VH-VL binders against q9umr5. Designs and how they scored, part 389

Target 1, 268 residues: q9umr5
Amino acid sequence: SYKPVIVVHGLFDSSYSFRHLLEYINETHPGTVVTVLDLFDGRESLRPLWEQVQGFREAVVPIMAKAPQGVHLICYSQGGLVCRALLSVMDDHNVDSFISLSSPQMGQYGDTDYLKWLFPTSMRSNLYRICYSPWGQEFSICNYWHDPHHDDLYLNASSFLALINGERDHPNATVWRKNFLRVGHLVLIGGPDDGVITPWQSSFFGFYDANETVLEMEEQLVYLRDSFGLKTLLARGAIVRCPMAGISHTAWHSNRTLYETCIEPWLS
Short names: E, the ipSAE of ESMFold2; O, the ipSAE of OpenDDE; V2, 0.75 times the mean of E and O plus 0.25 times the DockQ between their complexes.

## First folded at step 19 (VH-VL)

Design kg14 (framework fv_nofazinlimab; at its last look DockQ between E and O 0.83; V2 from the best seeds 0.85)
Fold by ESMFold2, look of step 19:
Structure kg14 (fold): chain C 268 residues (1-268), chain A 122 residues (1-122), chain B 112 residues (1-112)
Amino acid sequence: as target 1 above (268 residues)
Amino acid sequence: QVQLVQSGAEVKKPGSSVKVSCKASGGTFSSYAISWVRQAPGQGLEYLGYIIPIFGTANYNDKFKGRVTITADKSTSTAYMELSSLRSEDTAVYYCARVDFDEYGSYGMDVWGQGTMVTVSS
Amino acid sequence: DVVMTQSPLSLPVTLGQPASISCRSSQSLVWRDGNTYLNWFQQRPGQSPRRLIYKVSDRDSGVPDRFSGSGSGTDFTLKISRVEAEDVGVYYCMQGTHWPRTFGQGTKLEIK
């Protein structure tokens, strides 16, 4: 039958948000065991990302152990960063499809409608002062904040994103790359009408240069240096890009057409 | 110039809770963090936790495990610290202190409130 | 938690003489950006704490130059070149590098 599916939610989120996704999976892949992890809900999603990775790791170990033929990950928004870190730090993971659902994989640099209720005044040019400090790095948003105008501060201060991208030297870089490369497929989902992920191409490992021009994945230093395995995965045919227009950030897990086009084919 | 003004002294019974306010004036409240520190009579300084108001959540010292709640109201530029399940050993002066994210990287409690005495007895 | 240990805990000093207070941390206070977030505070009798020094050696505005800070890594020192009557009080070191932020036990400076 079908491999189990593990779902990891995003910022200010909970397991209830995925009820429609669960319905779609049940309809197309009956009998699939789907676990939506109920950890770091609501305001707890602001906890440091490494703390969240540790907690989610503990939750996925028994699920993976019961499924020797593998599992699938569906990871939404901030949850996609948690999942990518899991693939790097777990030397015993058996993930076949890693489905990244509108996740800020190269970081975030925007004060969009979603973040505006957190930041009523525009903060994108000034948030680096908070985020690139010991105080700011104790919150998840700052763990993946990526200000293209202060790249030196990002590289020095980031406790999470610069590390899992291999942008800052660390002793585990080689083993993390090997672990990540054991994934069967990396399915990248996102789109221009998301409204929160900025630039939206971050969901496809694209990001701004210093002039705020978006460079696509293949133009990024982390790809060119193959620092955590993107170039190797692409050459292997393991990266699937599934962009879709017309979907807002909160609708990715409740859009039937998106599910059928981008998710369903990868849940064997 | 930034000033922090705290609410007045309180006398509480064991098992109750106390909520201390800390009103900031001057500067931009959304650019601050607010720390809470206490000092029992004749004792040293003890760190309780902090909030960055733009994130709307706080970090707490595990020593106080679930007894402390720190909040902020951006519309009034006021931070609050609530300590529940009070014990006699919670008798202390409670301070708020500002953390500014300036260009010098001077982070750490440059402006302090006047302190709020909380007495837990009877 | 990072333990901050001050020495001495009690420091009687003759007016006009120098004073020196040691602070040791159980872990390096050098953060990823290369800065060391070690602060010194003065608490005069009956008053709120006042920051004197940040980042090991940088004096706050209005702090007399007879106060100086030094050190690196895990070992730090606050010096007063010539103690004045207004310097009586308790001095605390504090680290801002690691969660949770922690204080030393305090050093009570008294005039003999």
Scores: ipSAE 0.804, ipTM 0.904, lowest interface PAE 0.9, mean pLDDT 91
Fold by OpenDDE, look of step 19:
Structure kg14 (fold): chain C 268 residues (1-268), chain A 122 residues (1-122), chain B 112 residues (1-112)
Amino acid sequence: as target 1 above (268 residues)
Amino acid sequence: QVQLVQSGAEVKKPGSSVKVSCKASGGTFSSYAISWVRQAPGQGLEYLGYIIPIFGTANYNDKFKGRVTITADKSTSTAYMELSSLRSEDTAVYYCARVDFDEYGSYGMDVWGQGTMVTVSS
Amino acid sequence: DVVMTQSPLSLPVTLGQPASISCRSSQSLVWRDGNTYLNWFQQRPGQSPRRLIYKVSDRDSGVPDRFSGSGSGTDFTLKISRVEAEDVGVYYCMQGTHWPRTFGQGTKLEIK
């Protein structure tokens, strides 16, 4: 039998968005119990990410308990960050495959058509004023806003991303790293035509330096310091990178070719 | 110079709803937040919640969750506060105030509306 | 919730004399960025509140220099060096560090 699959949605999303994914899983892996968690839908997805992590944790714990062989996580967009945090705070999770589906794992510094209404070009350069404040940090999108030009503010003000990355010292860093390393495989999915995740390499733990040059995962301090276990995971062959072109952000969970190439192989 | 102009006084019956508007002028509506604060007669100030118009979503004081809805229309630079299931205890002057995300990081309510008196009586 | 406690609640003052208002928070108001988001507001009779001080000690534009804010952590003070007639009203401290935002009870300044 196949291991249960838990799906976590993204920003302004709901379980309905994953109807095609469910169909694909059912066709290719019949009998798989798939649970799309319908929490923090729509505008509620703007709630602080730690609040979301707690809510989703409560939902996944009973599922994991009923699946002693393990479960798979498919986490889309913002959901990928929620899931990474879940795996960090849970010392008893049994996740085999953690599939990060076009997630801003290293943060967002976006200026795309999809998010232009949220982050117009004129505002992107100044969004740090909002996001790195007590007011802005009450919203999920600010919890992983990563301004490469204001690294000091990011490190100090970020209530979420800087912590789960181990970029800011905290008493749980060692334990979170240990917990995250329990994952069997980390499957990173994304692509250059995403149009939302900015830079798109963030889905692979790449990100801008101070000159907005994109550096790869292996060049990131979080990797070099192994602050949350990326270097360790890579060394033991537990990281899978699956880039794909020609896929827009809202199509990652509905593209059959993407599913067969990047998702299905890890649903065992 | 940013100004906030609120809608006029309201008289409501218990159980009804009231919606107060707050129109901003003289600044960039998308660059700040709008807070809502109320003051019962002869009492202090109470924070209801705030909205960051660019995000389109509000954060609420738990005391008012379920009854208060804060929205914003960027096209008209107007914020709204709707309070439902009104009670006599909701009788108060309701203020909107700007939270400016300026270069100084003040994050304070530096501009206030003139206030809207809402009276709840049977 | 963070409790803001002001003292005194009533403050009668002679014109030209100094005034001092204390505000204490139930927990530290220092945020992660190292700033302390403590504000002082003035509300004159029949008017909307007006911000005087932000981040403990910074004055808003147009606020006379006879107003000053000080303090750190959990203890804060608003001082008026020379009280004028126009200073009559209620003064509030407010913390902007923690959610939800909370105000002190208010201090009513009156002229003797």
Scores: ipSAE 0.901, ipTM 0.950, lowest interface PAE 0.5, mean pLDDT 95
ESMFold2 (binder alone), look of step 19: mean pLDDT 90; pTM 0.926

Design kg2 (framework fv_nofazinlimab; at its last fold request DockQ between E and O 0.81; V2 from the best seeds 0.84)
Fold by OpenDDE, look of step 19:
Structure kg2 (fold): chain C 268 residues (1-268), chain A 122 residues (1-122), chain B 112 residues (1-112)
Amino acid sequence: as target 1 above (268 residues)
Amino acid sequence: QVQLVQSGAEVKKPGSSVKVSCKASGGTFDSYAISWVRQAPGQGLEYLGYIIPIFGAANYNEKFKGRVTITADKSTSTAYMELSSLRSEDTAVYYCARVDFDEYGSYGMDVWGQGTMVTVSS
Amino acid sequence: DVVMTQSPLSLPVTLGQPASISCRSSQSLVWRDGNTYLNWFQQRPGQSPRRLIYKVSDRDSGVPDRFSGSGSGTDFTLKISRVEAEDVGVYYCMQATHWPRTFGQGTKLEIK
């Protein structure tokens, strides 16, 4: 039998967005128990990410308990960060495949058309003023805003991303790293035509330097320092990178070719 | 300079709802949050919540969560505070105030509306 | 919630004399960025509150230099070097470091 699949949605999303994914899983892996978690849907997805992590934790614990052989996580967009944090705080998770579906794993610094209403072009350069404040950090989108031009503010003000990355020292860093390393496989999915995740390489733990040059995962300090286990995971062959062009952000969970190429192989 | 102008006084019955507006002039909502604070007669200040208009998202004091709804219309630079299930204890002057996310990191309520008196009585 | 405690609650002052208001928080107001988001507001009779001080000691534009803020951690003070008639009103401290935002009880400054 196939291991249960747990799906975590993204920003302004709900379980309805994953109807095609459910169809694909049912067709190719009949009998799979798929649970799309309807928590923090719509506007509630703007709640602080740690609050979301706690809510989703409460939901997944019973599912994991009933699946002693393990489960798979498919986490879309913002959900990918929630899931990474979830796996960091849970010392007893049994996740086999963690599938990060077009997630800003290394943060967001973009003003694409999709987010233009949130981040006007003129605002991107100044959003740090909002996001790196006690006011802004009460919203999920600021919890992973990563301004490459204000690294000091990011490191100090970020209540979420800087912590799960181990970029800011905290007493749980060692334990979180240990917990995250329990994952069997980390499957990173994203692509250049996403149009939302900025830079799109963030889905692969790439990100801007101070000159807005995109550096790859292996060039990142979090990797070089193995602050949360990326270097260790790569060394043991546990990281899978699956880039795909021609897919917009809202289509990652509905594209059949993407499913067959990047998701299905890891559902067992 | 930026000014905040609020809607007029309201008299409401218990159980009804009130919606107060706060229009910003002399600027946009791009770099602001709008806070709502109330003051019962002869009492101190109480923080209700705030909205960051560019996010279209509000954060509420748990004491009022479920009864308070804060919204904003960027096109008109107007913020709204709606309070439902009104009680006599909700009688107060309601203020909107701007939180300016300036380069100095003040993050303070530097501009206030003139206040809106809401009276709840049977 | 963070409790803000002001003292005194009533402050009668002779014109030209100094005044001092204390504000204590139930926990540190230092945010992770190292700043302390403590504000002082003045509310004159029949008017809206007006911010005087932000981040403990920074004065808003237009605020006379006879007003000064100081303190750290959990203890803060607003001082008026020479009280004037226009200073009559209620003064509030407010913390913006923690959610929810909270105010002190207010200190009513009156002229003797």
Scores: ipSAE 0.911, ipTM 0.952, lowest interface PAE 0.5, mean pLDDT 94
Fold by ESMFold2, look of step 19:
Structure kg2 (fold): chain C 268 residues (1-268), chain A 122 residues (1-122), chain B 112 residues (1-112)
Amino acid sequence: as target 1 above (268 residues)
Amino acid sequence: QVQLVQSGAEVKKPGSSVKVSCKASGGTFDSYAISWVRQAPGQGLEYLGYIIPIFGAANYNEKFKGRVTITADKSTSTAYMELSSLRSEDTAVYYCARVDFDEYGSYGMDVWGQGTMVTVSS
Amino acid sequence: DVVMTQSPLSLPVTLGQPASISCRSSQSLVWRDGNTYLNWFQQRPGQSPRRLIYKVSDRDSGVPDRFSGSGSGTDFTLKISRVEAEDVGVYYCMQATHWPRTFGQGTKLEIK
């Protein structure tokens, strides 16, 4: 009776990271078919996001075809950007709940303990030089790097985030918005103690202005212009915001309270 | 000034592997990329791939069918290129070159190593 | 792969005379930021390549002003206004807009 669930992982991650989430679903929704996609694991998660979108698209098509009643997506961290792009490029997706689990939906701009392994020297003010170049855009991190102090460079150089946000004109913008709006619910999960997503409000479509003051979703130009459907979804009652404090970035898929509060209600 | 110093010449048999090092001095190693380019005797330049050391991630020319591996060791400011399953056609000078991410957007190979001759002899 | 085609492949020239090298790409080299990442390199005999020109027409520091680059889209030219003996070598164009980065075949400049 339960719709199938498809799980998409994040940066430097793999299907193994979701073993506890799978356990929770099995306990509370017995008989649910859950597929954790085993693609772009580990360092392969640095491949260009459009390459990842195409690979994950190939994997989800047969699952969705076998479930005409619909499916749910649980998409973690970088995986939430992959999933949002899937919802835009697939004109025949049947996703009911898109559960975005601590994903940098408006981008990433910050030094974090997680990223300090990748960036051992603090480089957030200078990473734009790499990311807004042809070389940098060939890696996933740079596909959603969003430097609020170099917004013109971001808008011109971004191969991914500026497109799926409708921040740069492109020939597919109207079709992508139409496709995205077919989702039943958009469930946004994240919190202030994440420690990686910066600002953490990016998981709720919030982001920095030029003074590094966080503007919430409803203050964002992409919302106000309804560039990819956020305003329409909110007016429809289709956006669920589930913030939770006290959870670090690696713990979102292994916290039972988070699961019961923010995820379980949407796995119809 | 940034300088790139490569390891010495190698003579290899077909089917073996070679690993060429490229040590950077001067500048900030994790602020640029390292490209690898080769030149067969009397021939032009051919791009193999590059690494961005701060990401620890490389991009490879598919022409080499997964025979090339490019890595970097940030602690020693050294990039490496390994070419496996060597063929006589792989006889070439192998260069490393810096890609600088400056405010001018030059994005080019502005600093080159001295080159490493790799000879594959049957 | 973007194919870079140079012409001529061999360029004998008299000292003091101008020289011109053509480079054509199989695709536009304009990147999404509006810049064109077309470079020119010089390789003197027995040496590593040296970049002369980046972004079509921007001369690197220390490159003589007799070298100039021009072009747009898919069609590019390197000019030397007065060839000097030290200009002998092979000249390559290279595009960095697209993956993989690709070079032209090279143009060998010789003094007649």
Scores: ipSAE 0.817, ipTM 0.910, lowest interface PAE 0.8, mean pLDDT 91
ESMFold2 (binder alone), look of step 19: mean pLDDT 89; pTM 0.919
ESMFold2, fold request of step 20: ipSAE 0.803, 0.787, 0.803; ipTM 0.905, 0.901, 0.907
ESMFold2 (binder alone), fold request of step 20: mean pLDDT 89, 89, 89; pTM 0.919, 0.914, 0.918
OpenDDE, fold request of step 20: ipSAE 0.906, 0.907, 0.907; ipTM 0.949, 0.949, 0.949

Design kg3 (framework fv_nofazinlimab; at its last fold request DockQ between E and O 0.79; V2 from the best seeds 0.84)
Fold by OpenDDE, fold request of step 20:
Structure kg3 (fold): chain C 268 residues (1-268), chain A 122 residues (1-122), chain B 112 residues (1-112)
Amino acid sequence: as target 1 above (268 residues)
Amino acid sequence: QVQLVQSGAEVKKPGSSVKVSCKASGGTFSSYAISWVRQAPGQGLEYLGYIIPIFGAANYNEKFKGRVTITADKSTSTAYMELSSLRSEDTAVYYCARVDFDEYASYGMDVWGQGTMVTVSS
Amino acid sequence: DVVMTQSPLSLPVTLGQPASISCRSSQSLVWRDGNTYLNWFQQRPGQSPRRLIYKVSDRDSGVPDRFSGSGSGTDFTLKISRVEAEDVGVYYCMQGTHWPRTFGQGTKLEIK
């Protein structure tokens, strides 16, 4: 039988967004038990990410316990960060494939049309004033806002991303790294036509430098320092990169070609 | 000069709901947070929650156990505070206040509305 | 929740004399950016609160220099060098570092 699949949604999403994905999985892997976690839906997805991590942890623990052979995680957009944190704090998870589906793994610094109502162009440059404050850090979107022009503020104020990345020292860094390294495969999915994740390379742990030049994963300090295990995972062949063009952000979970190419191979 | 103007006094029955408005003028509404604070007669100040309009999201004091809903309309630069399941203890003056995310990182409530008296009585 | 404790709760003062209000927090108000988000508010009778001090010691524009804030960590003080009649009212400290935001009980300043 196929390993259970757990799906974690993104910002403002619900389980309904994954109806096509469920159909694809059922068709190609009949009998697979797929659980789309219906937690922190809609506007509740703006709650602090650590709160979400705790909620999702409570939901996945029973599922994992009933699946001693392991489970697969499909985590979309913001959900990818939630899942990475989840795997960092769980010392006994049994995740075989962690599929990060168009997630801002290295953070967000964008003003795309999709987020324009949240991040107007005029505000993007000054959003650090909101996000890197006690007021802003109470919202998920600020928990992974990564302003390349205000790195000091990011490192100090970020309540979530800087910690799970090991960019800011904390007592659990070593343990979290150990826990995260329990994953069988890290499947990174994203693409240049996403239109939301900014830069789109963030889905592959790439990100802006101070001049807004995109650097790849291997150039990032978190990789070079192996702060949460990326270098180790890559070395043992556990990282899969699956870029795909022509897919908008809201279509990653509903595109059949993407599913067959980037998701399905890792559900066995 | 930013000003906050609140809606008028309300008299409500127990179990009902009240919605107070707070209209901002003279500034950029989207660059602020709007906080709500109440003060019972002869008592101190209590923080209810706040909204960041550009996010369309609010953070609440859990003491109110979901009875408070804070919203904002960016098109009218107006924030709203709705309190449901009213009880006599909710009788208070309700204030909105601006939190400005300025370059000085003050993050304090520097502009206040005039207050809205809400009376809950049978 | 962070408990803010003010003392005294009642402060009778003679005109022209100095006044001092203490505010203590149950935990440090230093945020991870190194700032301390402690505010002082003045509420005159029948009026809305008015911010006097932010970040422990920074004075708002238009606030007379006879008002000053000091302190660090968990202990803070508001001082009025020369009390004037217009200073009558209730003063509140407030922490903006931790959620939920919390106020002190208030200190009622009156003229003897």
Scores: ipSAE 0.909, ipTM 0.951, lowest interface PAE 0.5, mean pLDDT 95
Fold by ESMFold2, look of step 19:
Structure kg3 (fold): chain C 268 residues (1-268), chain A 122 residues (1-122), chain B 112 residues (1-112)
Amino acid sequence: as target 1 above (268 residues)
Amino acid sequence: QVQLVQSGAEVKKPGSSVKVSCKASGGTFSSYAISWVRQAPGQGLEYLGYIIPIFGAANYNEKFKGRVTITADKSTSTAYMELSSLRSEDTAVYYCARVDFDEYASYGMDVWGQGTMVTVSS
Amino acid sequence: DVVMTQSPLSLPVTLGQPASISCRSSQSLVWRDGNTYLNWFQQRPGQSPRRLIYKVSDRDSGVPDRFSGSGSGTDFTLKISRVEAEDVGVYYCMQGTHWPRTFGQGTKLEIK
């Protein structure tokens, strides 16, 4: 029988967005128990990410307890950051595949088409002023905003991303790394035509340097220092990179070819 | 030079709702947060919540959660606070105040509206 | 919630003499960036509050230099070196570090 699948949605999102993904799983893996967590829907997805992590943790514990053989996570967009934090803070998670579906794993620095009314074209260079303040850090967008031109402010002010990336010292770093490394597979999905995740390589742990040149995962300090286990996972053969062109941000969970190529093989 | 102008005084019955407006002029509205603070007659200041208009998202003091709604209209540079299920203890002057993000670490309510008296009486 | 406690609550002062107002927080106001977001406000009779001091000790523009703020951690002080008639009003401390933002009870300054 197939391991249960837990789905975590993204910003301004709800469980309905995953109806096609649910159909694909049912058709290819009949009998799979799939739970789309119905928490922090719509505007509630702007709540601080640590608040979301706590709420999703409470929902996930009983599902994992009923499935001692393990579960899979499919985590979309902002949801991929929630899931990575879950894997770090849970001493007893039993996740086999963590499927990160176009998630801003190294952060976000860009205007997005469907968030355009939040980010006027001229605003990305100034958003650090809001985000790197106590007021801004009380909203999820700011918890993973990563301005490459104000790295000192990012490192000092980030309440979430700098911590789960091991970019700022904290007493739990060793334990979080240990917990994260218990995952069986890390499946990274994204592509150049996403239109929202900026740079799109953030979905693969790539990100801008100070000149807005994209450094790939293996060029990142967090990888080189193995701060939360990426180098160790890659050396184990546990990281799967599945880029696909031609898919916009809202279409990742409704593309059959993407599902069959990047998701289905990992739903054992 | 930033100014905040609030809507006029209101007299309300218990159980009804009130909506106070706060129009900002000057500065860049997308660089603000707008806080709402109230002061009952002869009493101190009490924080209700705030909105960051560029996010369209508000944060509410748990004391008022479920009764207060804070919104903003970026096109008119106006913030709104609506308080429902009014009680006599909600009688207060309601202030809006700007939190400016343009100057690093200068955060605080540096510009205040003139206040809106809301009277709740049976 | 972070509780902000002011003392005294009533402060009669002779014109031209110094005044001192204490504010204590129930937990540290140091935010992760190292800054302490403690503010002082003045509310003159019949007027809206006015910010005097931010970040413990930084005066807003147009605030006279007779106003000064000091303190660290959980203990803070506002001082007026020479009280003038226009200083009559209520003074509030406020913390901006933690959600929700909270005020002290206020200190009513009066001229004897």
Scores: ipSAE 0.830, ipTM 0.919, lowest interface PAE 0.8, mean pLDDT 91
ESMFold2 (binder alone), look of step 19: mean pLDDT 89; pTM 0.924
OpenDDE, look of step 19: ipSAE 0.905; ipTM 0.950
ESMFold2, fold request of step 20: ipSAE 0.811, 0.809, 0.802; ipTM 0.911, 0.910, 0.905
ESMFold2 (binder alone), fold request of step 20: mean pLDDT 88, 89, 89; pTM 0.917, 0.917, 0.921
OpenDDE, fold request of step 20: ipSAE 0.907, 0.909; ipTM 0.951, 0.951

